# VHH binders against Type II methyltransferase M.MthZI (mthZIM), part 4

Target 1, 355 residues: Type II methyltransferase M.MthZI (mthZIM), of Methanothermobacter thermautotrophicus (Methanobacterium thermoformicicum) (p29568)
Amino acid sequence: MKTTHRIYFKNSADMNELKDKSINLVVTSPPYPMVEIWDRLFSELNPKIEETLIDEEDGLRSYNLMHEELEKVWHEVDRVTAPGGVVIINIGDATRKIGKKFQLYPNHVRTIDFFFDRGYQVLPFIIWRKQSNKPTKFMGSGMLPPNAYVTHEHEYILIFRKEGPRQFKTEEERKLRRESAYFWEERNQWFSDVWTDLTGVSQRLNHKNLRKRAAAYPFELAYRLINMYSIMGDWVLDPFLGTGTTMIAAACAGRNSIGYELDHNFKDLIESRINETLKLSNEIVMRRINDHIEFIREKNGKYYSENYKFKVTTRQEQDIRLYYPRTYKKIKNNEFEFFYQEVNPKKERQSKLNI

## First folded at step 4 (VHH)

Design g36 (from f4 with A59K; framework vhh_7n9e_1)
Fold by ESMFold2-Fast, scan of step 4:
Structure g36 (fold): chain B 355 residues (1-355), chain A 119 residues (1-119)
Amino acid sequence: as target 1 above (355 residues)
Amino acid sequence: DVQLVESGGGLVQAGGSLRLSCAASGFTFSTYWMYWGRQAPGKGREWVSGISGSGEYTKYASSVKGRFTISRDNAKNTLYLQMNNLKPEDTALYYCARGDLYSRYFDYWGQGTQVTVSS
């Protein structure tokens, strides 16, 4: 198995490298309108934004202009997304005081309206509540009503589907779909409409160091969404690639990817992350297998995986196959190919015990 | 003609405090994210803390969160790092850096100021 990954360092308002209806899944976290860290980016895209936001202190007009810039990208996303394809946008709303006016700027509503108006089905979406670490900061008049404001503690993982349910018309596609299945216990965890804490050492590092710094989100978030809404070999697009999280998660899941990033300075960081991830890619799939073995030991599963010689909860899990990228080849400055090894959990565990 | 000059480093005992300063010139300081990074001998550069142009938003590496405080004075074009409860592992060359367009990479760095924490 082989996957292809391409990065284009340009504005994703123009994705002419991509044919109409060529993308199966979009997973992205755009710059958030009205969140201060993105003011500079939006003002570079449209200088009127600086004028309305800083000089005129017009928050609503600034909000509308920022979304108009994002909607140039969403028009391209709509063009390239195939029928049955899914568009997933992780976005936070902004609470901000502009001049004398404090209010919430509801980024998720404007984003929903865009895709809904274009005939997409809005699927049940996920509220991602950020880790609670006892922050103490009061918005507004403290303990005195009515001018005190609730704390905003979540982001939205919005999920849109184009045209209707994806069809799997060939025997090869139906086989890949079965092999791309997730475990019963993973389904019960991942398909909750509230994600309260995606715990893990790597995930906690990403949350603290990258997510707040960029439109980057935790690896685990992208990895779950890719497994939930695509099959192996699909093409995953991230029009706001940043540090490469979506691309790396797609590679770890056996999916192809295409990313767009306006800032060429991310190139070296993305390549560095690819190299570091290859050293840990086996551990990602081994964790899934070990978690399953632990779960099924107590569960007494009814069905059996011939591939991995362990019990599973449902018939649909019997054909699961898990691969990890072992090596990669740089084809061009902007193109990488990953080569895979199927996991062998019994031999991998034995090797670790002998170290 | 961007210039960043750090000061305030020195030798301090474990559990002690230091305040670092960075004097910026050659650009409109208030419009840029500013960062503190560090490099210990034989290790790569790691980021420590960042602050938005207005000062409204701050970020910290997990290793320093709760112990270090970043701040800025836009009228004086100066960035600060208040370091409390210093540990021997905080020993490093500390430098300030200007964020690029996305505030995710550094486009200019200072020469750094040495911080040495003894046990």
Scores: ipSAE 0.000, ipTM 0.121, lowest interface PAE 19.5, mean pLDDT 82

Design g37 (from f4 with A59R; framework vhh_7n9e_1)
Fold by ESMFold2-Fast, scan of step 4:
Structure g37 (fold): chain B 355 residues (1-355), chain A 119 residues (1-119)
Amino acid sequence: as target 1 above (355 residues)
Amino acid sequence: DVQLVESGGGLVQAGGSLRLSCAASGFTFSTYWMYWGRQAPGKGREWVSGISGSGEYTRYASSVKGRFTISRDNAKNTLYLQMNNLKPEDTALYYCARGDLYSRYFDYWGQGTQVTVSS
């Protein structure tokens, strides 16, 4: 098993490196329009945005111009996404005061409208509620009605499908689909339309450097979505790669990836994260296995995995195969190949007992 | 108060060109996204192209991308659609539409101008 990962340090409004209909899954978190931290990035893409924010204090014009920049990327995403492919966008709405006007800027609505307008099916999507400290300062008139404003504490994980359900026409594709299955208890956890268990810090990695750098777009979020909406060997695209979370999650899940990032300063950070992740890749997959073994011990599993010699809840789980990246090779300055080992729960347990 | 009046439709041979115009009045034209949509006999309405208030950004339906060019003249309150390499499948009533505040829906549209492409 081998996966390929490429990074392009350029504006993803032009993804000419990618053929039409070549991508099976897009997982991304773009810069959020009207969230102040992204003002500089958007103004560098279009200097008129700074004028609308500062000189004109026209929030609606700023909002429209920022989304026009994102939509250049979404046009490319549409071109490269294969029929049956899925586009997943994690996006938050912005609450902001421009001049004297306070309002919410509904980024998720504009994003939905783009893909709906292009003929995509909007699938049931996820509300991601981050844990946050209770605010001691409130927006608006404090304790006095009616000019007090609710606190905005969630983001959206929007899910779009191109043309219709993916077809698996070859026996090899159907085999990979079965091997890419998730456990029954993972299905029950992951396919909730409300996620409250992810705080912006990965619960599975237990690595401080990865946690600090993935706080806003955690590894576990990308890892779940990749396992839910692709099969092993698929190509995953992130047009706003940032610190590399989607690429790293794809590698840990046995998927290929392509990322685009405008800021070259992320290059060394991404390579550092690859090296740190390889030290933890076995632990990520073993956590899934250990969680399953604990779960199935309390349940009467009706089926059996011959691959791993443990019980499972459903027939579909019998062919699950789990791999982790053991090593990687840098093929070019922007291209990496990962090489995998299938987990062996018996061998891993024996190693721990023997030291 | 809002008025949108299309012109420039007609009969054209396959491979030919037409330029449509839309004269807008009753609102501050430069602050709104403007769109061209079309409706062919036996088909639903579809959007064709859109342009931002400033004219900086354009959007195209996949069926017309590379063949049609949308533009605007804010000094004249006029929207244009340059249609090149026309195909029989482009035969439709073409109408000008104003986008809502967030460019999500058409809140006003004109009566349309007929385009007929012969094979």
Scores: ipSAE 0.000, ipTM 0.100, lowest interface PAE 22.2, mean pLDDT 82

Design g38 (from f4 with A59Y; framework vhh_7n9e_1)
Fold by ESMFold2-Fast, scan of step 4:
Structure g38 (fold): chain B 355 residues (1-355), chain A 119 residues (1-119)
Amino acid sequence: as target 1 above (355 residues)
Amino acid sequence: DVQLVESGGGLVQAGGSLRLSCAASGFTFSTYWMYWGRQAPGKGREWVSGISGSGEYTYYASSVKGRFTISRDNAKNTLYLQMNNLKPEDTALYYCARGDLYSRYFDYWGQGTQVTVSS
């Protein structure tokens, strides 16, 4: 098994490197309109935004102009997404005071409207509640009603499907789909519409400005979504690649990927993360196996995996095959091929017998 | 406040043994997977071994398989690495790290304890 990963350092409003209907899954977290950290990026894309935001203090107009920039990317995403393909966008709403007006700017609504108007099916989506030890601020009039405001603590993982359910017409495709299955207990955890178990990204970067611009998108979130909405060998696209989380997660899941990133400063960080991930890639898959073995030991599953010699809860899990990237080759600047090793749970059993 | 404090490193001759300990605090230790990693001079951090929360399942890097044994004492919130038949190539700063079922792998790493194997 081999996967290919390509990075383009350019504006994803133009993805001419990708042919129509070539992408199976999009997983991304764009810059959020009206969140102050992204003001400079949006203003560089359209200088009118700085004028409306700073000089005119017109929040609604600024919000609309920022979304018009994102929608250039969403038009490209629509073009390249194959029928049966899924588009997943992690996006937060913004609370902000512009001039004398405080309000929430509902980024998720504008994003839903775009894909809904394009004829996509909006699937049940996930609320990602980021964990915090304590509230960092109280909005409005403190403890005095009615002008106190609710604290905003979550983001949305919006899920859109193009045309309808993906079809698997050949036996080869159906076999690969079965091998790409997830465990019953993983399904029960991952397909909840509220995720409270994943913390936001905390990164120590060489440059403080890179950290501020990086998407707050954890590896585990991308890894789950890729396993939930694609099969091994699929092409995963992230038009706002940032620090490379989606690409690295795709590689760990045996999927190909393409990423776009406007800021060339992320290049070396992405390559460093590829190298670091390869050192830990076995652990990712072994953790899934260990968690399954611990789960099934007490549950006494009805079916059996001949591949891994353990019980499973459902017949669909019997054909699961888990791979991790063992090595990679840089085949040209910003293009990588990963080579895989199938996991061997007997390695765990042998280790246990030695103690 | 999660803390991981390693101890037990030192200078040892090739073929010798050392036992490393990692004292954990600030979380429910028995719930988390725990790991040992190492960083040799001039190299990046390398995974060495991992153990499930219950202690039932263990994993080892090929380079240490059969020589190192990972274990834990959940009553004492302590992780151990028994290192036998040490080689000069095992010279490194050894770290313990926390992983959790529901979070990213290796959320926290300790400061490390130095192991030096003379040839």
Scores: ipSAE 0.000, ipTM 0.160, lowest interface PAE 15.4, mean pLDDT 82

Design g39 (from f4 with G50S; framework vhh_7n9e_1)
Fold by ESMFold2-Fast, scan of step 4:
Structure g39 (fold): chain B 355 residues (1-355), chain A 119 residues (1-119)
Amino acid sequence: as target 1 above (355 residues)
Amino acid sequence: DVQLVESGGGLVQAGGSLRLSCAASGFTFSTYWMYWGRQAPGKGREWVSSISGSGEYTAYASSVKGRFTISRDNAKNTLYLQMNNLKPEDTALYYCARGDLYSRYFDYWGQGTQVTVSS
């Protein structure tokens, strides 16, 4: 097995490197409109935004202009996404005071409206509530009604499907789909519409206005979504690649990927993360296997994986195959190929004991 | 309550060396990946180096590989960057950051320490 990964250091408002209907899954977290850390990036994309942030009393014009910049990317996402493909956008709403007016800027609503207007099916989406201790300082009037504000503790993982359910017309495609299955217990955890078990990472530059900082999604979030909404060998796109989380998660899951990133400075960091992930890639897959073995010991599953010699809960899990990237080759300055080893649970445990 | 405070910057001649320190407080330092980044005037932020919580895994930008060495002292909650064979193009504000290697972004940054390399 081999996967291909390409990075383009340019604005994803133009993805001319990609053919129409060539992408199976989009997983991304864009810069969040009206979250202060992203003001500079949006103003660089459209200098008018800097002016409106100063002059606009309630921020509405800035909000609209920022979303217009994101929508240039969403138009490209629509063009390249194949029928039956899924677009997943992790986005937070922003709470912010502009002038004298404090309010929430509902980024998720504007994002839903864009894809809904283009005929996408909005699937049940996930509320991602980050694990955090309750804050001790509150906005508004604290304990006194009516001017106190609720704490904003979640982001949205919005899920859009193009045209309808993906069809698998060949026996080869159906076999690959079965091999790409997840465990019953993973399905029950991952397909909840509320995620509380994943810690977000907030971009904080100082101790002021910590409540207003953007939060980044972790590797595990991308890894789950890729396993839930694609099959091995699919093409995963992230138009806001950043440090490479979606690409690395795709590689760990046996999927191809394409990423776009404005900041060329992330190039060396992404390549470094690839090397570091390869040292740990076996552990990612072994954790899934060890968690499954622990789970099934109590559950006493009815079916059996001949490939891995352990019990499973359902017939569909019998054909699961798990791979990890063992090595990679840099094909071009912006293109990587990963080569895979199928996991062997017994052999891998022996190797681990020798450490 | 998280604080990152850089020190050790200054003026140095090309070919010289500097050792930067980052004092961390307000979190369990040994469990976090730590990073050094830099920003030259008129340019974007550039990642320089990464180190795992235990110190076992390190990584470097190609521009500094072989010249810079990242290390940490978990007992002292301190991150270090040993910079050797400095070049004029290494002139930048150097800052440390906390984050998860698998995260798309970093969550805390220091204020930075200025490094100026004369020809």
Scores: ipSAE 0.000, ipTM 0.315, lowest interface PAE 13.8, mean pLDDT 83

Design g4 (from f4 with Y32H; framework vhh_7n9e_1)
Fold by ESMFold2-Fast, scan of step 4:
Structure g4 (fold): chain B 355 residues (1-355), chain A 119 residues (1-119)
Amino acid sequence: as target 1 above (355 residues)
Amino acid sequence: DVQLVESGGGLVQAGGSLRLSCAASGFTFSTHWMYWGRQAPGKGREWVSGISGSGEYTAYASSVKGRFTISRDNAKNTLYLQMNNLKPEDTALYYCARGDLYSRYFDYWGQGTQVTVSS
């Protein structure tokens, strides 16, 4: 097993390197319109934006212009996404005071409208509740109605499907789909429309995670979404790659990836993160297996995995196969190949006991 | 309750050194990549350096490689940036950031600490 990963250091408003309908899954988080940290990035893309930000009446105009820049990327995303493919966008809304006017800028609504207008199905999406932050000051008139404002505590993980359910027409495709399945207990955790377990240390009090290094929260978010909405060997795209999290998660999940990033300086950072993750890649997969073994010990599973010699809850889980990237090779300055090993739970457990 | 508080900035002559600190609270510091970024007057944000949760892996922007050293003390929940051979071009507001977005690193950041390098 081998996967291919490419990074293009350019604006993803032009993804001419990618053929039409070549991408199975998009997982990304763009710069958020109207969040101050992104003002300069958007203004460099369109200098008119900085003019509107200084004008006390121009908040909505700034919002519209920023989304017009993102929509250049979404047009390319639409072109390259295959029928049955899924587009996942993590985006937060912005609360901001411009001049004398405080309001929420509903980035998720504008993003939904774009894909609705392009004929996508909007699937039930996820509210990601990150932190319960108590502000050091209240916005508006504190305890005096009606001019006080509620706290903004979540982001959205928007999920769009192109044309309809993906079809698997060959037996080889259907076999690979079965091998790419997730465990019943993972399904029950991951397919909730509210994610609170990626927000704090309390969720790490779960069985056997206390003494082991955990993947960063951004990695786990991408890793779940890739496992939920693609199969092994699929092509995953992140048009706002940043530090490489989507690419690394795709590699850990046995998927190919392509990323776009404006800042060429991130190349060294991405390679450092790859090297860190490869050292932990076996543990990521073994954690899934150990969590399953602990779950199933107290539950009388009806079905059996011949691959791993343990019980499972459903028939669909019997064909699960788990791989981890053992090594990688840099074949070009912007292209990497990962090489895989299938887990052997009994061999790996015995290796640890013998040391 | 995630907070990042930068300190250690100030005025320094070209060729001098400064050590910046970032005190982190409200999350498990040791499991997160941490980053330093900067913004010079009239310029966009520039990523400067990053360090893995364990401290084993580091990376630097080309403009600071060989002059700046990023480090962390996980017992104290503190991130550091040792800046040597400072240049007037290093004048900027420096801020630390936590990796919390799956494809971007600037999810939580502090207010920053100003570094001014005189010729």
Scores: ipSAE 0.381, ipTM 0.750, lowest interface PAE 3.4, mean pLDDT 84

Design g40 (from f4 with G50A; framework vhh_7n9e_1)
Fold by ESMFold2-Fast, scan of step 4:
Structure g40 (fold): chain B 355 residues (1-355), chain A 119 residues (1-119)
Amino acid sequence: as target 1 above (355 residues)
Amino acid sequence: DVQLVESGGGLVQAGGSLRLSCAASGFTFSTYWMYWGRQAPGKGREWVSAISGSGEYTAYASSVKGRFTISRDNAKNTLYLQMNNLKPEDTALYYCARGDLYSRYFDYWGQGTQVTVSS
C-alpha cells in the first residue's frame, strides 16, 4: 500500500489543482472570525475588515466580512467534494466587545447556514469541550444579575454530507470498506456527540507507555474523524493545513491527503512532524490492537478475526486490517509518498516484550 | 488551570543575545509540542520556533533559522528560546504557546515578554 500527500502553499480560496468531485473527506479548522488573533490575517485578505473593525467599531459588519472570506474557501470545498463525501469543520464561536457592545459571534451558525444553503445534510455533530483557564476577566457585572455572562468553554465539530449516503458498488470497494472498519468499543467512544477527552492527554492509561507516547503527539481529533468518515485510499483535504496534523493523521490511517497553507514557514515544521510520527506510527496502531485485546478479554466476543487471531464483538469487525506508515519518500518539494507495513500483533508484541 | 509565564525580555543592541524562559503549569508539559511566537508592531502573530514533547524534534521559521535555538526542561516545566545575532526586525512581543490538537493556532499562550533590538 502507498499513499500520496501534497501541500500547496497558497490561498485555498482557489484550489485549481483539484478536480471537481475528487475529494471524499474534508477535515479542517479555519481561522475563527472575530477571535482577535485572526484579525490581521482577515484584514490582509480584505483591508475593508480593518476599517470596519477598528475605525467604525462595527462588529456585525466585521463578522460578515470575515465569513465572506471563509466562504470563498467553502465554495471551493463544495466544488471538489464528491457525492457521498463528508465535510467536517472544527469551529469555535467568539465572545468579544467591539466598541460598547459585548456579544457572542456565532461562527458555527453561519457555517451551518452556508452548507444548508448548498443542499448538504447536516449530520449529528460534536460538541468538543476543551480544557480552559478560569476567566481572567469578568464578562459583565461579576456576581450581580442580570449583566453577568456565561463563560464559553466549547467548540463545534460540524459534520456535513453531500447528496446522501456514500454507495459502495464494486466488490473491491466493499472489501476495502470492511478492512477500514473500526472496533465496536472505538465506535462507542468516537460517536458520542460530546468529546471531553481530546487535549492530547489520555484520561485512562491501561497501557501507560504506549498511551503516553501517543498523547505526546496529539492528532487524535483528526485521526478519529478520518477513521469515522472515510475508507483507506480515500482523499482527505484540509484547506487550512497549518502544522500538518490532518496530513499526518491521514497518512497514519492509510488515506491520501491534500493540504493548503498560506505560510511557507510551516514547511520545515510539517517535515519534522512527519519524521517524529513515523517513529511512533507502529505504536499508534498497536495501542488500538492492545486496547481491543484488553477490552475483548472481559467480553464474550461472538466473532473472530482470522487476520489477527482474536475475537471481536461484531461480524463487521472480522475483516479489519491495520497498517502503519514505515517510510516515506519526497517526490517533489511539496509531495510525499508513504509506504506501509501491516501490523503483526504477535511479532510486534514479542519485540516490545523481548527488547 | 493552564498557565504560561514568559520572562527574559529586554532591550539589546543589534548583534546581541537574549534568552527567554517560559514557565508552564496546569498540564502535563512533557506531552505537548511547545511553541515560541512573536507579534511585531503593525503585524499579526507569527510562530518562530517549535519543539516536540520529548525535545527530539525542533523547527524554526526561516527568519530565525540558525540564530535562535529552542529547548525545554521537562523536569522544570520550562521552555527556553536562545536568541543570538539579534536584528532590529526581531523587535516584538514574544510569547510561548501550547499547540492545539488540530487547529493551526495555539490553544493556550502566555502574556508575552517584550524584546526590543536597537540598531
Scores: ipSAE 0.413, ipTM 0.760, lowest interface PAE 3.3, mean pLDDT 85

Design g41 (from f4 with S52R; framework vhh_7n9e_1)
Fold by ESMFold2-Fast, scan of step 4:
Structure g41 (fold): chain B 355 residues (1-355), chain A 119 residues (1-119)
Amino acid sequence: as target 1 above (355 residues)
Amino acid sequence: DVQLVESGGGLVQAGGSLRLSCAASGFTFSTYWMYWGRQAPGKGREWVSGIRGSGEYTAYASSVKGRFTISRDNAKNTLYLQMNNLKPEDTALYYCARGDLYSRYFDYWGQGTQVTVSS
């Protein structure tokens, strides 16, 4: 098995490197309109935004102009997404005071409207509540009604599907789909419409050091989404690549990827993270195996994995195969190929002293 | 409420050294990648260095590699940047930032600390 990963350091409003209908899954988080830290980035894309935001104090016009910049990218995302493909956008709404007016800018609504208007199906989406202590600051008039404001504690992981359910017409595709399955307990955890305790769940496991390292690479959300909405060998796109998390998660999941990042200064960081991932990739897959073995020990599994010699909850799990990238080759300045090894849980556990 | 406060900047002669600090609060510091970036007058922001939450892995922009060292003290919720052999071109506002899973750059920035290198 081999995967290919390409990075383009350019504006993803033009993805001419990608053919129409060539991408199976998009996983991304754009810069958030009206969140103050993104003001400069949006103003560099369209200088009129700075004028409307600072000089005119017109928050709604600024909001619209920022979304017009994102929608240039969403038009390209629509062009390259294959029928049956899924587009996943993590986006937060912004609460902000412009001039005298405080309001929420509903970024998720504008994003939903874009894909709805283009004929996509909105699938049940996920509320991601970031782990934090209760707010120490209150918005609005403190304890006095009616001008006190609800704290904003979550982001949205919006999920859109193009044209309808993906078809698997060949036996080879159906086999690969079965091998790309997830465990029953992973399905029960990942397909909740509220994600609140990803780090807490990791911290409660016996393999504290392994979970600690997995958490240090904030890829768990991308890794889940990639496993939920694609099969091994699929092409995953992130038009707002940033530090490379989606690409790294795709490589760890046996998927190809393409990322776009406007800032060339991120190249060295992304390449360094790719290299470091090879040292950690076996641990990521072994975490899934060890979690399953611990789960099934307490639960009576009705079926058996001949591949891994352990019980599973459902028949569909019997064909699961897990791979990790063992080595990579830099093919071009912007292109990497990863080569894989299938996990062997019996051999790995024999060499561990604390399992 | 995430807060990042930089300190340690100042005026220094070419070839000199400075150590920057960033005090973080309002989140579990040890679970996040932390970064240093900089912005020179009239230029866009550029990434300088990054460090994994555990401190086990660091990365640097090619322009500063070998001269700058990033480190962190998770017990004190503090990020550091040791800058050696400073050049006039290193003159910039230096800010620390927290990394985000999916965004282009960073989800939170500090206000920055000014570093001026005289020739």
Scores: ipSAE 0.000, ipTM 0.396, lowest interface PAE 11.5, mean pLDDT 83

Design g42 (from f4 with S52T; framework vhh_7n9e_1)
Fold by ESMFold2-Fast, scan of step 4:
Structure g42 (fold): chain B 355 residues (1-355), chain A 119 residues (1-119)
Amino acid sequence: as target 1 above (355 residues)
Amino acid sequence: DVQLVESGGGLVQAGGSLRLSCAASGFTFSTYWMYWGRQAPGKGREWVSGITGSGEYTAYASSVKGRFTISRDNAKNTLYLQMNNLKPEDTALYYCARGDLYSRYFDYWGQGTQVTVSS
């Protein structure tokens, strides 16, 4: 198995490198309109935004102009997404005072509206609620009604499907789909519409599980979504690549990727992350295997994986195959190929997994 | 109120070592990628190193790989950068930064601590 990964350091409002209907999955988190940290980026894309936001203090106009910039990218996302493909956008709403007016700017609504108006099916989506330090900062006028404001504690992972359910026309495609399956216990954890714990934990509450629940990682979020909404060998697109998390997660999951990023300074970080990921990629897959072995020992599954010589809960899990990237080759300045090794649970568990 | 406070900078001779620290507050430190960046006089900001929330994965700019080591102590909400074999070209203001939701961009960064390497 081999995957290909390409990075383009340019504005994703123009993705001319990609053919129509060539992408199976989009996983991205854009800069959030009206969140102050992104003001500079949006103003660099359209200088009218700075004038409207700072000089005129017009929050609604600023919000609309920022979304117009994002929608240039969403038009390209729509063009390149294949029928049956899925578009996943993680986006937060913004609470902000512009001049003397405080309000929430509902970024998720505008984003839903764009894809819904273009005929996408809006699938049940995920509320990602971060574990926050308690007590937290209160907004508004103390304990006196009505000028105290609710704390915004979540973001949205919006999920859109183009045309309808993806079809698998050949026996080879159907086989690859089965090999790309996830474990029953992973499905129960990942397909909840509320995420408060992004680490893979067993169903038991013990000291190890309690410690694991303390950590939520952006890599794990991307890795879950890629496993949930694509099969091995699919092309995953991130039009706001940043430090390369989606690309790295796709490589770890046996998927190809394409990313776009405005800041060329991320090039060295992304290449360095590729090197470090290869040293630890086996551990990601082995964690999934070890979590499954622990889970199934208690559940006494009815079916058997001939690939890995352990029991599973459902017939569909019998065909699961797990690979990790072992080596890579830099093909061009912006293109990498990864080469894979299938996991061997017996050898790996005894030799190095107790570290 | 997110706050990142760097310390440990100073003047050092070429070939020497320094350890930088970044104290984080106002957010759940263990859930975020953390980064070290630097800005040399008359140059733009450049990335130096990054680390996952768990500490499981680290990444380094080519210019510092093999010389710098990033680490974190989630119990102490502290990020570290061990800098060895320092070169005059490492002279810069070093700052720590928090990654956004997907670790795609930096959404908060500190004021920085000055590192000067003489030769």
Scores: ipSAE 0.093, ipTM 0.582, lowest interface PAE 7.0, mean pLDDT 84

